# VHH binders against Triacylglycerol lipase 1 (LIP1): the designs that were tried, part 35

Target 1, 373 residues: Triacylglycerol lipase 1 (LIP1), of Arabidopsis thaliana (Mouse-ear cress) (q71dj5)
Amino acid sequence: SHLLHGSPVNSLCADLIHPANYSCTEHSIQTKDGYILALQRVASLGPRLQSGPPVLLQHGLFMAGDVWFLNSPKESLGFILADHGFDVWVGNVRGTRYSYGHVTLSDTDKEFWDWSWQDLAMYDLAEMIQYLYSISNSKIFLVGHSQGTIMSFAALTQPHVAEMVEAAALLCPISYLDHVTAPLVERMVFMHLDQMVVALGLHQINFRSDMLVKLVDSLCEGHMDCTDFLTSITGTNCCFNASKIEYYLDYEPHPSSVKNIRHLFQMIRKGTFAQYDYGYFKNLRTYGLSKPPEFILSHIPASLPMWMGYGGTDGLADVTDVEHTLAELPSSPELLYLEDYGHIDFVLGSSAKEDVYKHMIQFFRAKVKSSSW
Key: E = the ipSAE of ESMFold2; O = the ipSAE of OpenDDE; V2 = 0.75 times the mean of E and O plus 0.25 times the DockQ between their complexes.

## First folded at step 19 (VHH; framework vhh_etentamig_d1)

Design V5 (from U2 with A61S K65R; at its last look DockQ between E and O 0.34; V2 from the best seeds 0.46)
Fold by OpenDDE, look of step 19:
Structure V5 (fold): chain B 373 residues (1-373), chain A 120 residues (1-120)
Amino acid sequence: as target 1 above (373 residues)
Amino acid sequence: EVQLLESGGGLVQPGGSLRLSCAASGFTFSDYWMSWVRQAPGKGPEWVSGIDDSGDYTYYSDSVRGRFTISRDNSKNTLYLQMNSLRAEDTAVYYCAKEGYTPWGEFDHRGQGTLVTVSS
């Protein structure tokens, strides 16, 4: 088991960016629902006087902005984009170790954790995009991974958000999860882990907590091999350097909310891309409907360029679900399919630069409006 | 003063190969993205290929992908374009173009060009 202990420092710039000899500034925004989010602006050091278009990196579940910088500068997307002259912005959603602030709540308050990916999309991501847009006076390039793509899809259904986005690159795109194949995830869903954690009085999911470790251990007992924890939750990864796991564990994973996990489990069980399901009565109270409203992918403007990278061994973003997403989109995204790539390979793979990021950058470059003659 | 001097153009039969060179001077070559652009008779300019400052990233238009290879030697301040499997539609004046500090702006300089004619 690769469950974690300890806490990293609360500055992404200081932790990973400055040591790599890149420029980094810390920013913060307040969401409409009161959360204080940390953003980092990253740039390459050198003779370049001007930055290119802004790009926002949005991390996935149980991760933070650090995930984009955990490998060498030549292997990490955050550094690579900076070196190519992008104005790189790093988002950190609420609940991550870089974004623990709230105007009135503390992370020890249960109310602090009363959110799901829907809130991350409608508040965190949307407002980060707005912030970048206001500063740069240009449309934003958006990169999302895993849950970051869930957030992106949801946010981009909002016209005012979509108007601020130049193009989106989605790694391991997820809007549907009902074909998840990761063994431990299936087991967790089957065992109703979400109910268990609620019964334990938990409001957050923190893999650095003893309680959660015990819970996960209990799920693994006599049923499945959880020795390779990463594979059990993400599927097989081809290019992940397992020798660096200890290093990665200094930074990852980050906390999420129990409500978020419940929402994701709802996606898995129901096969829907919808708002949080509170049950029949609370749905009526909240939404005026017995079922939660769906996010309509066709509401994403067809004119919005999208690029998607997805893998054949991804236990979370299953190809069948990706195809479902593609069928509902009004556009035709540019696709990169890698048969042997898994969920983590797209962000931490040692060969991701060659296999993934070059294609992404080419895509972005092609979408930049420039006079070439 | 920035100077870009293209060479290597000429007449070639369909299916043939040519290698273009561009000698750069007057700026720090290794700090800039470079591109090849072409203009065919009666047509507008067309981006052909690009390469980042380090040479690690290369990009191609759909029309030339798989046939052309862009490269650079920063020690020699030279940009190259290997053109294989040439087609009649590849006939054009090929220009070496300097990108700005970032690859997102206008080409700030280009050479005089070298003519490539593909004809049987």
Scores: ipSAE 0.444, ipTM 0.771, lowest interface PAE 1.4, mean pLDDT 91
Fold by ESMFold2, look of step 19:
Structure V5 (fold): chain B 373 residues (1-373), chain A 120 residues (1-120)
Amino acid sequence: as target 1 above (373 residues)
Amino acid sequence: EVQLLESGGGLVQPGGSLRLSCAASGFTFSDYWMSWVRQAPGKGPEWVSGIDDSGDYTYYSDSVRGRFTISRDNSKNTLYLQMNSLRAEDTAVYYCAKEGYTPWGEFDHRGQGTLVTVSS
C-alpha cells in the first residue's frame, strides 16, 4: 500500500479523469466500523447533457475505481456512462490504495486487515449507497463487477439497502464459486495458499510484493504454465488490448486482505454463499450457530430489476454458477451471454461498448423511463 | 410549429403484426430522442419504447420487449414502431412523442395518435 506521509499519492480524478477532460470531484465517507473510503463523482463536460440518475460503480477483487477509466473515453464504462448523462459515482473499498485510512488504525496494523467481502457488502457498499441516496434523494443505479457483484447480492438481501436501489447491472456475477475453472486459482485453493500466506505473517495480499510473487511462482513450478498469468487466474480473455498491459499495471492490482482471500477460498471449497467460517466454536460465539449463516438470494426483492452480463470463457464466474444464482433469485434478470468473453473483457475489452455497455445502458434507460411513468 | 403525424393503426387479430409510422416536421428531427407512448381506453398513458437521436440506442418497456422494434430514418424525418405478436392488452391509442432538449426530462410534444385494436 502507499505510505501516507512519506510518499505523494495522486488522486483518481487527477490521474485519469481530469486529463480525459471530464468533471471529477473527490469525496470520502467513514464507515460505521471506522474505515475512510474514497469516492469520485464524474460527469461529462458535454454542452447539452444534464445529469441523469446516480450510478454507483463497484469494482472487483484486486481492483479499484481506476478500472472503470483505464481505456479511452469511447471504451471505458465510467466515461461512457458520464457521456450518457448519468451522475457517475465510483466506489473504492477499504484496503485499496484510494481507501487506505481508518479513524484509529494504520494499514500496518493487522486489525486494519481483519475483514472480508461480507464487510465490504455490509459496510462499504451499503454505506456508499446510503450516502448517494442522501445526496440525490433518489434511488441508485448499481453496477458491479466480480467481487462487486457478490457484495451487491449480499447487500441487497437487506431491505433498507434494497429500497434505495432502482436497478442493478451485474458484470460477471458471482454468489457461488463451486465451478471455478481458472487453473492457477484451482491450484492455489488445492495447495492452501491462503494458509501459507498466514504462516508467512501476512495480513494483506499485495501482488507488487516480491515475497508473494515468489510464493506464486513456486506453485507453478513443474505443475502448470503460468507464463500467461492473467489467463491462469481468470480464464481466457478474447478482447482486451494486450499491448496495454504495462500501462494497466501502473494502476492495478490493488491490495486486499488475507481474510478476504480465505473467505473466497472457503466458498470455492464448500460451495457456499455464506458469512466467514471461523470454525465450529468461534462460529457459535460469533453467530450462535456451528456453521456460518448463509446469504439468502430470495430475500432480494422480486421487484428489483436486474441485468446480468456474463461470458462463456470466464474462469471465475462460471456459467454453471451463474445459472445456480439465477435459479435462487426471486426475479428474472435480463441476461446478456457472450460465449467468447472472459472475466476481464467486461471491464477492459476494446469492443465492450458495443458488446456489453450499450445493452446495460438500454436497460438503465428503460428503467428510468418506467419509473417516471 | 412542431408537427407529429402518426399512421398505420388499425384492427388486427391476436398474434398479428402492425407497423406504425410518425412523420415529423417543424424541428431538426435528427437532434432529438423520440418515443412511442400508448393510452388504453380508460387508463393513463404508458411509455412503450424510445430511441436516441442517431438510432443507435433503443429501449423498451417490459410489456413490449422482444415483440416491438423502434426505428427511425433521419433522412425522411420518420419514426417507426414495428409491433409483432400483438395481444389484446396492446389495444390503445399510440402516440409519437418528441423528447425535449434534455433527454432525461419529460416529453414536450405528442401527435394526435393512431388507434390500434387487437381483437378476434
Scores: ipSAE 0.559, ipTM 0.843, lowest interface PAE 1.9, mean pLDDT 89
ESMFold2 (binder alone), look of step 19: mean pLDDT 82; pTM 0.835

Design V6 (from U6 with D31E; at its last look DockQ between E and O 0.52; V2 from the best seeds 0.55)
Fold by ESMFold2, look of step 19:
Structure V6 (fold): chain B 373 residues (1-373), chain A 120 residues (1-120)
Amino acid sequence: as target 1 above (373 residues)
Amino acid sequence: EVQLLESGGGLVQPGGSLRLSCAASGFTFSEYYMSWVRQAPGKGPEWVSGIDDSGDYTYYADSVKGRFTISRDNSKNTLYLQMNSLRAEDTAVYYCAKEGYTPWGEFDHRGQGTLVTVSS
């Protein structure tokens, strides 16, 4: 029942986490704008470990919470954090197959897809953090990957969100995208694929769609080599087990909205970290301004500890854009730079436990110890 | 009975180095997380560094990261702290501390301490 064009039959707990012999419960929240979001709460069954602080795992674009559990328990960040005693929470943003509901709308309604990553930050992520805070009565450790880092930067500029976060660890951090080097992404932006899909009447991006696949293929043929699709959209990845790609495709990719893709393309074209640009007149009606408001990185509290891991072959979170982000942050994040790592290696790399996650866990434990003394 | 015996403290110039040791007995040393804690004159206690049971995971307070190195030798039941690039603000009594049964719990034992004085 793991069809590329179908929804999973089982829940994330049932499909990936219970079979690995971990505790897992399914939860849901309703955002203020009516979306029904799935969360999972994961813990190790080890007799000596007790629940440590809550950590929220926030996936990236075209992913969902499954990404944190697709490899073995010794390789997957979700399992590794649980084994270290963290109270692991898994977020799934609106539009993914785990969070496909709304109180009044269906996924066939165009209004269901009327959102971008700014709504994911200001509703989905902010309200997930609030939910975890209310249950645990303690500040949250936040982990983001890719779009999950865009969401984190945006949400953490809001004081009421930042005050609920103890520390953030950001994998492939993005707030600027004007130096993207992934070849197919560059081609899609150059050819205005976002306008093409709107003209076709599409409101969601689903790579299982025959029409969208053919449109993307036409951008490749005669113009660039797309033989390795993953490399074409993320850059080179050195370090995950490529023989598992068919297995990963049972779970990934997940849908996103056309508006979200348009917003990301605005970031690439304009080099900005800003709210959605509706055009002059609608910006005035929506924002009271002719241009969309920017998210100001220096509004993130200087006291908020941050850790960032990024890779030298990442075609999306380019080193130049990461350096731009670092220059604007009010604090100096702790950094892990891995020259050979690509975008996907940070979540699916076979050696990421030693190369990445060990350092993240050491950072988190140091913050717990420092704050408790 | 749990016993923790620190040694290696003394007087050192700014920029100098010291190596602290802690001999542990009365418990299965290799099963517990360990830490160094310090208390400067007239100040409250401050956590300095920690290490997991196998020695694989190490972690540090921001004030000492990059200058101090924690280690352990489970065959000798000994915890170490290598302190480099010492500063006047590192002056304190340094304690070896045993974490409780759980790695997210409080310390349940500490030693008598060893005085480190960093002064010109």
Scores: ipSAE 0.651, ipTM 0.885, lowest interface PAE 1.5, mean pLDDT 90
Fold by OpenDDE, look of step 19:
Structure V6 (fold): chain B 373 residues (1-373), chain A 120 residues (1-120)
Amino acid sequence: as target 1 above (373 residues)
Amino acid sequence: EVQLLESGGGLVQPGGSLRLSCAASGFTFSEYYMSWVRQAPGKGPEWVSGIDDSGDYTYYADSVKGRFTISRDNSKNTLYLQMNSLRAEDTAVYYCAKEGYTPWGEFDHRGQGTLVTVSS
């Protein structure tokens, strides 16, 4: 039964939350396009009985909800928020090891992987927000990282979604990618890796696959130093504990779809924040337009409070692209710029608590509508 | 019995500074979030600033961010509010308020308040 495939084989609660002595419950939702997504609700144990506002954590590309809990409770945003009394919800997008279910499809079906980040935004994230809103009967705080921010920007252009969000905190904000500087990413784009994987008959990107490893090795041969793989794909990270890489690799990376990678490459090549480009004819059939529709950032309500943390050494969320995003937003987000921070530092950095999360939490607290005494 | 006693209020010119103190007793001060709340004449109470039990996290209303600094000394059971660059709109009675283990509940107790008047 395909429904049985909807049950997460692995539990984030069991893997990382319970062992850390936090409360955690597993939830699931069905998206309109048939995917079964896993959410976790996390809380601190102890005498703190009152629940604060809901916060949804949305992970980035090749990650899952586990990324928010991979460091110590004092260093991981998921635990930190729980300790501060937030009602912490963790999203896991389709295709991750925690969200492998579909009502009719299996992960071995090519159709299961026929999605991109726009689908993650319009279905996964939007519906997770709706679910949280319905449960809490309050607007939610939204945290996104990397691709999670792409999804957030796209989803927030929808008025009905924006109305359910109290405030958004975006780590490594991305709506444009045409100034990416990560060397291996540039090379992958240049070599049209997306076409290569399609030619190989791949529908998913799974770094645990031998084929993908070989492909990456091929990319590194004679052209670039790939000894530091992480730096080659994300840029330099200042605060990432490299000694923990083996531990991180027990949980990360998670799969994504080939179509998603193609869509991201389209963003890089075209410098657009738009729906998936199927080409001239299929665009006409799908959209009624020769070019895919753009997501209009100015459609995000100016009244929606936004906070952005971004770094100077981020090879994916380049400062130039971030500035482009800021120029198109109708609001003036609160900004935290850290010159020495890279892409991974914002989620796995050992000093992120002091450098990033304290500021984020202050931002959220200031936006909470509390009753007067 | 929980007691909160505010001090440090007074008259100050615009642009001036004041430091408020709150002496706490009757509970384990180091285990609770504390806040400052103010009430201006004819207006409802306004949350100003909060601080967690350890003092590691501080929170501010947008209206005072960058100007006010909340701190605490758990060894002395004292809460502080450093107010810089004071404005006329900061005129209010300032209350020390005890919250809970988290900053999301109602205030359990508050002091009698200390008046801050910012005027030329």
Scores: ipSAE 0.473, ipTM 0.782, lowest interface PAE 1.2, mean pLDDT 91
ESMFold2 (binder alone), look of step 19: mean pLDDT 82; pTM 0.841

## First folded at step 21 (VHH; framework vhh_etentamig_d1)

Design W1 (from U6 with P103L; at its last look DockQ between E and O 0.33; V2 from the best seeds 0.51)
Fold by ESMFold2, look of step 21:
Structure W1 (fold): chain B 373 residues (1-373), chain A 120 residues (1-120)
Amino acid sequence: as target 1 above (373 residues)
Amino acid sequence: EVQLLESGGGLVQPGGSLRLSCAASGFTFSDYYMSWVRQAPGKGPEWVSGIDDSGDYTYYADSVKGRFTISRDNSKNTLYLQMNSLRAEDTAVYYCAKEGYTLWGEFDHRGQGTLVTVSS
């Protein structure tokens, strides 16, 4: 006899969260454009039972929800938030291995990959926020890392999304990208890798692909030292356990679309925070304008509390671009600057509980307490 | 019986400092989060600051952040609030409040309060 599909043993709950002795349930939503997204709901099994506020964790580029749980319970933000009684929700954007479904398309169809981070913001993230808001009947706390932060900025410019969010904590925040310093990223943009990938007929970026690996290797030879590949892509990271890299590679990286990479490269070249540039004629058909519309940071409500953590050695979320973002925000976020931290240290750092997450949790709890009076 | 006894209030000039204490008894002090709450004349109560059971995490309302410091001494069953750079707007009765056992629950006890008056 056959049974309906249930929770597979390779789910995030089963692989990382149940073995650590935490409560975890698998959920899914369907976006308005047909993508099936996985979410996980995580809570501590501790005896101090209460209804804590919902927190949505939004991962970055080439990551997924697993990143929040790859270290021990005392090191990983997902577990630490659960231990503080938060109702933890984990988002997984389209195209990741947890969110690989669509109502009509297969992941082998080019149309499945016809999206960029703006669609992740306006569909995936906005609809995850709506889902959590509807279930909890309360505003949610939002945590983003890297691409998860540009998604958050874009989504929060929409009043109907912003009204569902109590506060946001943004790790390695990006909206402007014209000062990226990661050497391999600069090289890829200079060599127009995004154009080369299109010419090869690829629609997804999967670093486990033999063809893409060969192309990236050729960009390194004779031009830069790529023996520390992570440093070449993100800048220096001080503080995660490098002996665990083989373990991390069992879960990360996750695929993304070619169009998303093209969009990010447009932003690096132009230094703008804007929708996808299709070129003059298609922009007119798509937007009614010859140039893509910009996202306006000052449309984010000044009343929305924000907390931001960023690092001095981050080669992607450069301090100059972070300062540009801060100048355009209508609020004054609470800031945590760590001069030695790099891009990955904020999610995988062995001391990040004390250096980063403690401050974030203090910020969130203060906002809950202040709102209750 | 849970008892919370605040002390250290008084009259202080603007810009001055004051240190409040709260002596706790009738429960295992080190198992509970604690807060300070204040109520200005003619106004509703306002949460001021909180601290976790070990004293490792501290929380502050925006109106007092950078000026007030909460602390606890679990060996003495005592909660403290150091108030610096006081303003007229800080004038209130300050209450020591015990949070419930659950991390996001209501306050279940408060003391009788200690009056802080900030004026020239």
Scores: ipSAE 0.799, ipTM 0.932, lowest interface PAE 0.9, mean pLDDT 90
Fold by OpenDDE, look of step 21:
Structure W1 (fold): chain B 373 residues (1-373), chain A 120 residues (1-120)
Amino acid sequence: as target 1 above (373 residues)
Amino acid sequence: EVQLLESGGGLVQPGGSLRLSCAASGFTFSDYYMSWVRQAPGKGPEWVSGIDDSGDYTYYADSVKGRFTISRDNSKNTLYLQMNSLRAEDTAVYYCAKEGYTLWGEFDHRGQGTLVTVSS
């Protein structure tokens, strides 16, 4: 199966950035809950000597910072932003092959994987933003994709985080998932894959694991067509170069936690944008409430400029859910709707530069404050 | 030595048009993004428009979008700004800036500027 293809990637700079003839430096931060996260700082080489404002790229589920650099320099957002003079920072959330560190835990410890996207938002992303802000002494441009947008929405409800962000560009924006249409995702939810993996004693979701691949395959057998795995989990992609799949699989996918998947399934089943649901009694103990607290989108400052790119064939970020998100936001984001674009097209589409990134960069540039000379 | 020389400024009535030019020398013009920045009296500098090295991609401030057009001729080492539907608030000294990095608060090189006055 294509799911097991590829070898582990240990250095984003060495593997993807330097070979493309770009500058790259590795950075590490420690989260409050003890995780060591890897960040990369990427810049163009050549006659351009200055860097512009900081931009943080936040990847989605089962991905890492490598996703921003998997295509040519002319097609990859990470390189494109660097070429436009942005100070490009790449985030890698806990559990990815670039961020396996913890002060006391190892990735073989079940406790290492006891987190969900809310932790990624409140610790990983928030602290990455803080780190960049402290280094650059300027507000951060934030780019998120898929789960990266979940994290962004959650994090930006925190005033101390929002104040450090100049503008946010959200690709395939997700705060609601109850209208997901990706067939395999629906099947996984219906079959309670989250319970299955728990029953198997799994704490992480790693598609390079034979056990998990077999489990997923079993969900496909006789029930649905999973021959096109990517389409089955993301919906149709129009501009994805399928000939590069084997290459992509050398780097993707990255692991996530079982708890994170359970949290996402809660979003799907309940149609909520809330903290992790531990059940009635544990919620009372944890939150003092029988139900988990919701993330309130209206708490995001209305003054924070947002740009959203979303597609009509996205099986994860369904248009109905996107509209729900927009209805709850206090601002009016700038919108780019592409009818034929799917979930992966926004990060790996061969034409994404012209169709997506150009507009994103236009948005960012328009939000830059007056300079001094 | 890097030199940027702006021209084309002047007095124009509201609704009028002007075309600014910037002659670049002392560097490989075609390798760099370029921008226009303006500064109105009593105000800080404001980014107006940017263009990539090839000229394929152009960017505009919200305040000028739809009215201004940036272009370049790499064979002539020249940057242009076509300004249409000019408004009183467009009154400023307009500067040509190398790499567009003036947007980031630090300037490598800019010209002496050309004054655009929009007044009835």
Scores: ipSAE 0.348, ipTM 0.734, lowest interface PAE 1.8, mean pLDDT 91
ESMFold2 (binder alone), look of step 21: mean pLDDT 83; pTM 0.845

